# Designs tried in a protein design chat: VH-VL binders against q8wyp3r787to878. Part 1

Every score and structure here is a prediction.

Target 1, 92 residues: q8wyp3r787to878
Amino acid sequence: FQNYLRVAFQEVNSGCTGKTLLVRPYITTEDVCQICAEKFKVGDPEEYSLFLFVDETWQQLAEDTYPQKIKAELHSRPQPHIFHFVYKRIKN
Unless a header shows other numbers, all headers, positions and changes below count from the first letter of the chain; Kabat numbers aren't used for antibody chains.
ipSAE, averaged over its two directions, is called F for ESMFold2-Fast, E for ESMFold2 and O for OpenDDE. V2 adds 0.75 times the mean of E and O to 0.25 times the DockQ between the complexes of E and O.
[cut] stands for letters that were removed.

## First folded at step 1 (VH-VL)

Design c07
Fold by ESMFold2-Fast, scan of step 4:
Structure c07 (fold): chain C 92 residues (1-92), chain A 118 residues (1-118), chain B 108 residues (1-108)
Amino acid sequence: as target 1 above (92 residues)
Amino acid sequence: QVQLVQSGSELKKPGASVKVSCKASGYTFTSYAMNWVRQAPGQGLEWMGWINTNTGNPTYAQGFTGRFVFSLDTSVSTASLQISSLKAEDTAVYYCARDWGYYGMDVWGQGTTVTVSS
Amino acid sequence: SYVLTQPPSVSVAPGKTARITCGGNNIGSKSVHWYQQKPGQAPVLVIYYDSDRPSGIPERFSGSNSGNTATLTISGVEAGDEADYYCQVWDSSSYHYVFGGGTKLTVL
């Protein structure tokens, strides 16, 4: 089964763009980052990571986590919050 | 200041019922689910379930159906836990705790000790 | 049902680093929260979402989560850190929270 994952691309001093990725349920954060590097055409992928933003807080996702599982967990909450996956530079 | 204040300790006989209240202040009560957590003497934390404070819909963990009821009074920002047909095994400290979405339980009540003895 | 395993106790000398583990199958795919409970007190959230600290929690508290093990690390341990520590995850498949059994941290 294939799922969709919406990922925003954020650069310092640049507008925010987004893409919807067609991904497998067990895709890792590392795999998502590789897809994002190709689709957003970044030349220094080692400087980027996938971040999860929930309301006003955010965190970097470890490479061996599963974004589709995280998405499912967030959707399963009894009072769900607004969340976004963001591909951005680690040091910005 | 965000806080949860629970009702005082209770000493009950087997077969009685008890109602523990948890009053919220310092935030919008209906924006966060409320968890109930039990801790038997000398034991660890045990999740009992939660209640959606906007809809009033409760969800109970396995083992906490039937005798346990979660309810709300939104007009006074209060969540309540009622335990009917009390048994000695219900002796525990009962906590309410605010659900911070994916972040876990960020604000806890001080706990209510319920002692069931003959 | 999903199970979290913690060592029942950990001892550490003052000023040293304590590491408290939380084992779970593929726990790295879940978000781990850590609570500190001192005797007679309610639990306090000290780490949420694997590694983030709530306001007021000192930087010497940190967390990690990968593979089958999450770890709470307390550097420069102080006597006031003596407490029971609990890990917790949300298990979306069963729609409930799971707590570890707790670890008693003793500072000797």
Scores: ipSAE 0.061, ipTM 0.717, lowest interface PAE 4.4, mean pLDDT 88

Design d09
Fold by ESMFold2-Fast, scan of step 4:
Structure d09 (fold): chain C 92 residues (1-92), chain A 120 residues (1-120), chain B 113 residues (1-113)
Amino acid sequence: as target 1 above (92 residues)
Amino acid sequence: QVQLQESGGGLVKPGGSLRLSCAASGFTFSDYAMHWVRQAPGKGLEWVGQIRSKAYGGTTYYAESVKGRFTISRDDSKNTLYLQMNSLKTEDTAVYYCTRYGYSWAFDIWGQGTMVTVSS
Amino acid sequence: DIVMTQTPLSSPVTLGQPASISCRSSQSLVHSDGNTYLNWLQQRPGQPPRLLIYKISNRFSGVPDRFSGSGAGTDFTLKISRVEAEDVGVYYCMQATQYPPRTFGQGTKLEIK
């Protein structure tokens, strides 16, 4: 039961900011991207996606995945496992 | 801008030693596993080895051809990756690239490479 | 070790014509997380390698849409729908599912005839 999701916003030419989102357990990646576009004030949301940095690599999350379920699965793994959700451009 | 730059290549005699450096900029170096890949003149790509991030223990892995002779290390405070090469052989002659895993364990960013020539 | 085998090793093509490169792995590249870590690299003469496609079919940033990847399990294909002069170089498939070692195919040399 965690109804929050920490998402970082990555800009190509600036620093990284982050926000903690209050979200439903079965919110989709598509819905999270829509919230991020609004909260981070992006004018071209079709160029962005939600990424997961895990196992030392970036994974683009498909629109129909569930970030809270992914988070729960990662938390259940043996530690250490570092992971971050990041809203960023698909093409840089 | 994400950038990797190798240095330290040159001419060495068989049995000699050389240390390569790879300077990283534009990303959080300490979060990534880093790799060395080499390419002999006119030949294909060969993975040399990797070093994991400190969160994964900083463990190192090597290709069989270099085990016991090459050592990979990193200095996260300096954003620098190293390859210590000992007991060099003529077959170690190659361009050495440093690279990182970016997206889905793909080598997304490469340095320009540094030439190591092992010859008498 | 997973052995990566490319066919053909040399591909002379006419400008504007399609090219196709095959890559076969000695065992399945499906990772325990369900993903298949098969990647394609391009190396132009005198340049470092460049990522083209990751995880079978995902085009990397800046890569033209005339490049496409497909496949599953052990058989993979890279296609160029309309070869251009700038495409001359060597193409490598690689696997990131198992290490050590990470392994590359032998490379396919694409040449304009």
Scores: ipSAE 0.361, ipTM 0.815, lowest interface PAE 2.7, mean pLDDT 88

## First folded at step 7 (VH-VL)

Design v04
Fold by ESMFold2, look of step 8:
Structure v04 (fold): chain C 92 residues (1-92), chain A 118 residues (1-118), chain B 108 residues (1-108)
Amino acid sequence: as target 1 above (92 residues)
Amino acid sequence: QVQLVQSGSELKKPGASVKVSCKASGYTFTKYAMNWVRQAPGQGLEWMGWINTNTGNPTYAQGFTGRFVFSLDTSVSTASLQISSLKAEDTAVYYCARDWSYYGMDVWGQGTTVTVSS
Amino acid sequence: SYVLTQPPSVSVAPGKTARITCGGNNIGYKSVYWYQQKPGQAPVLVIYYDSDRPSGIPERFSGSNSGNTATLTISGVEAGDEADYYCQVWDSSSWHYVFGGGTKLTVL
């Protein structure tokens, strides 16, 4: 019923802060970015995207992907991997 | 460079056993599961299962829960597939492939041909 | 038990666009991976997570996934693209990888 997505916000020259977002199961990456821009008060949202940090690598998520689907699939794997969703600047 | 190198091809008679090895290099072996994939002559890819390289816990696909055994020697970064009581229908190329989770099976071994003939 | 269906073959003229389909019930809610296999060679990952390309895969390879169909699209096809192409999903409910039957791409 209630769905949560933990997103870290990374900004240049500051630490990383996190927010837990209440989201619908089929929220798109585009929608998550819109929520993040509001929640983290960014003035230039076109310069940010949602990234997946998994297996010590970064992947920029395309607008039409589904973070909750990624989360569910990664949780179903038997061999544990640490992953994070990070809202950050595309160029950094 | 991430690499998987498999043992050489095998010619066996029905009823024998075979062991296919897969040696990993260029990454931390115990952080990623190892898949085994079969391809019979002229056929498609068939997932056989995987082994958790940290715990040694195997998972077998349906149809591979009997004569097929996955094992590890983590001291030499090697996964192995043993097939016992070989049948002619086991004739195939056997691949190992690293499971990079979100990024899929990103690195494959070169394949080991096992031929079982009467 | 989850089944993926691919056409056995697709033919395309050089320079044109090839479309290879992968059918499955609600496949749009699964992550789809595509592998290229040339004769006598191991498979190579060409698309992961529906639409993303590994390093070294040309931009003319693209993927999409919605509803009951995932599609691998190869624009500007070249003779070197002749291969068998397999779709694959991770089915979290069964804890299994599932491959499609494969599609032979011929560039004529």
Scores: ipSAE 0.154, ipTM 0.793, lowest interface PAE 5.1, mean pLDDT 89
Fold by OpenDDE, look of step 7:
Structure v04 (fold): chain C 92 residues (1-92), chain A 118 residues (1-118), chain B 108 residues (1-108)
Amino acid sequence: as target 1 above (92 residues)
Amino acid sequence: QVQLVQSGSELKKPGASVKVSCKASGYTFTKYAMNWVRQAPGQGLEWMGWINTNTGNPTYAQGFTGRFVFSLDTSVSTASLQISSLKAEDTAVYYCARDWSYYGMDVWGQGTTVTVSS
Amino acid sequence: SYVLTQPPSVSVAPGKTARITCGGNNIGYKSVYWYQQKPGQAPVLVIYYDSDRPSGIPERFSGSNSGNTATLTISGVEAGDEADYYCQVWDSSSWHYVFGGGTKLTVL
């Protein structure tokens, strides 16, 4: 079980940048969002959330979920899909 | 729409073979693994294994090795389950189910009843 | 092998709340899926990844998972909710999907 998480930061009209974050197992999505806010220097983190992008679908992750659990399970599937964790603004 | 359509019910004698087909439509067949699930009469769901629809590599659950064979015909988006040397205890409904990873087994076939009786 | 334990049956009156449990060792660290199966029909996914609902599943259905117990909660139970419900996990250690034994929900 690896303690890193690759997260892409999506900004409107500015593309995406990725960072590899140190994320221990069972760190919540809420805490990962705080790490992202700091690393990507986001001034209004309350407007952002962590999303899972997989197979052309978007899933906003609840605050009490575990991104590393998700990552581990997705990698362990018999036919894994390419997926990304994306830190971006919540759409209204 | 995404759906799985299975072949019709089968009545077989002990020792015979049966092949259940599962035809997929509405999505890219080779992108999602296919699961097989057995349900004996009045019993619960039992995972038999899955097949990688891209590589064709099958994985069988414990208890489903030997007489059970998963196969593919990608040209017609079809997964198949073959059971040889049928026994009475193989009497069950067999389901195919698409594996969408994070989203679970989100699409199921309607099931195929296989009855083994002398 | 990993084992999931469900009560064989649960009974509730219409309009009341049904709770179906799924026990497993440290199941809170796994992702739990729930399936509904009505007589003569194929299973239908009603909850994925502990608490998320597929499109078309009413908000009356909710899921939770912590510790050693996952729970499917059905509020405002209707006659149409009468069915068998199965919990499921992926066990990465054994490379197996594992189903619970199933719970028959009866609407009184």
Scores: ipSAE 0.745, ipTM 0.931, lowest interface PAE 0.8, mean pLDDT 95

## First folded at step 8 (VH-VL)

Design w05
Fold by ESMFold2, look of step 10:
Structure w05 (fold): chain C 92 residues (1-92), chain A 118 residues (1-118), chain B 108 residues (1-108)
Amino acid sequence: as target 1 above (92 residues)
Amino acid sequence: QVQLVQSGSELKKPGASVKVSCKASGYTFTKYAMNWVRQAPGQGLEWMGWINTNTGNPTYAQGFTGRFVFSLDTSVSTASLQISSLKAEDTAVYYCAREWSYYGMDVWGQGTTVTVSS
Amino acid sequence: SYVLTQPPSVSVAPGKTARITCGGNNIGYKSVYWYQQKPGQAPVLVIYYDSNRPSGIPERFSGSNSGNTATLTISGVEAGDEADYYCQVWDSSSWHYVFGGGTKLTVL
């Protein structure tokens, strides 16, 4: 049952909080966003997306991507990079 | 602007050695691994391995664990490939390519042609 | 030793759609990258992580990956698209990047 995904929630003027989600290995970004909207109690989920922050660069993840696959790929590389999955407003 | 500039083409005899350099600019050199890729005349791309630019630890692909040595000079943001005991079959274009996390090998050097004339 | 298989060549008429396949056992569980290489030039990344385009790559380049096949699709093919195309994966079990053998795209 070790299907964990750490997601930070970023909201303007409230700081950053994080939750560890229990998810299936092939969960899509779209489904993660739905879980995040529920867990972080977001009333306007259409204004949010899941982002990858790595190497001082933000990348909005397309809905049909697989965050657990991205996580596994980044962990397996020989030169580790600190990265975060962040649920935040698209225009933030 | 992120850029990789490689040293010029080399003409060598069998048994000699060659060192191909790859100078990086426009980014923090020690945060991203450097790949080496070979392409023999008329052939496809062949991954040779990479070097961790923070630690200097190389990883070599199968077939490149002998005469091929990756090295760094971080003071000038330069990665190098040395090939010893050159053989005619080492004739190829050698590329360096930056490993950028999610993007993979997103920036390539222009290539260095090494010709081993027998 | 993970192996990627590409057709050696694909021909397509100008303005039509080219599809270049990359076969591998369970390649759908891997991240696939595609490179374009024109004669005498270094490769250029055109697709990363199955379906994403780097900045400057036209929207007519797209990618997909599922099951045992990844596909590079080039719609509205132009003469300037003639090149060799390589797929590539990271194989975490061997700690190797693996390239396909390449596909020569000819625009006839």
Scores: ipSAE 0.247, ipTM 0.789, lowest interface PAE 4.3, mean pLDDT 88
Fold by OpenDDE, look of step 10:
Structure w05 (fold): chain C 92 residues (1-92), chain A 118 residues (1-118), chain B 108 residues (1-108)
Amino acid sequence: as target 1 above (92 residues)
Amino acid sequence: QVQLVQSGSELKKPGASVKVSCKASGYTFTKYAMNWVRQAPGQGLEWMGWINTNTGNPTYAQGFTGRFVFSLDTSVSTASLQISSLKAEDTAVYYCAREWSYYGMDVWGQGTTVTVSS
Amino acid sequence: SYVLTQPPSVSVAPGKTARITCGGNNIGYKSVYWYQQKPGQAPVLVIYYDSNRPSGIPERFSGSNSGNTATLTISGVEAGDEADYYCQVWDSSSWHYVFGGGTKLTVL
């Protein structure tokens, strides 16, 4: 596993900005979210989560999942698709 | 919508060859790798390998090199499995299955029964 | 080669909860997929990436993966759930997809 994770921050009216996070291989989604909240200066992190965007689909990642595992798996597929980790507000 | 349709059952003699086709529809064929899975009678699923539908590059699992050939005809969104020098132990149902990356093998063909008998 | 171990069979009464395990060395660090196969039919993906359900799969189906064991849980088992269930992982070390041996779920 690589020790970096690219995460895009999505705001409704501000578009997306990305940051590269230095994270351990088995950091949880919850931990990544905490890092994101700090890096993107989110005031209400409880309203945000980490999502996987792949092939026009969105997947909210559970807190106990491993984004780096997901990244590694997706890169090791025979025909990888472009994917993004996106830190954004949870849809109500 | 998304569907894989395989060719019909085959009955072959030992030493013969067979070609199983898998026609895809409802999606961009060249965007998803195609897996091949074998299931001998009363046995479990066995991954044979996959083919990159964009490059045509096949990868064969251990035990499926030599006599097994994956190929494509992208013009008709079809993946094919050819087995040469057929043996009795090749008797099985062969499945094609779309590789959906994060989402696994989400679409399967209906399977093709290949029977090798003298 | 990486090996996945499933119990050959699991029996459960209707309405009860079935748990099918898939053992593998550090499987918790792999992505586990589950497939349901009914007699004479092709496998159907029922769980992807440890615990996610494809569209159309009932909420009764759930998956977990931790340590050396992944588990497919089927709550409120129905007669129609009787099938063979296979776990699967991608082994990047050998560049192979690996299936478990399959588990026959019998609804009593």
Scores: ipSAE 0.656, ipTM 0.917, lowest interface PAE 0.9, mean pLDDT 95

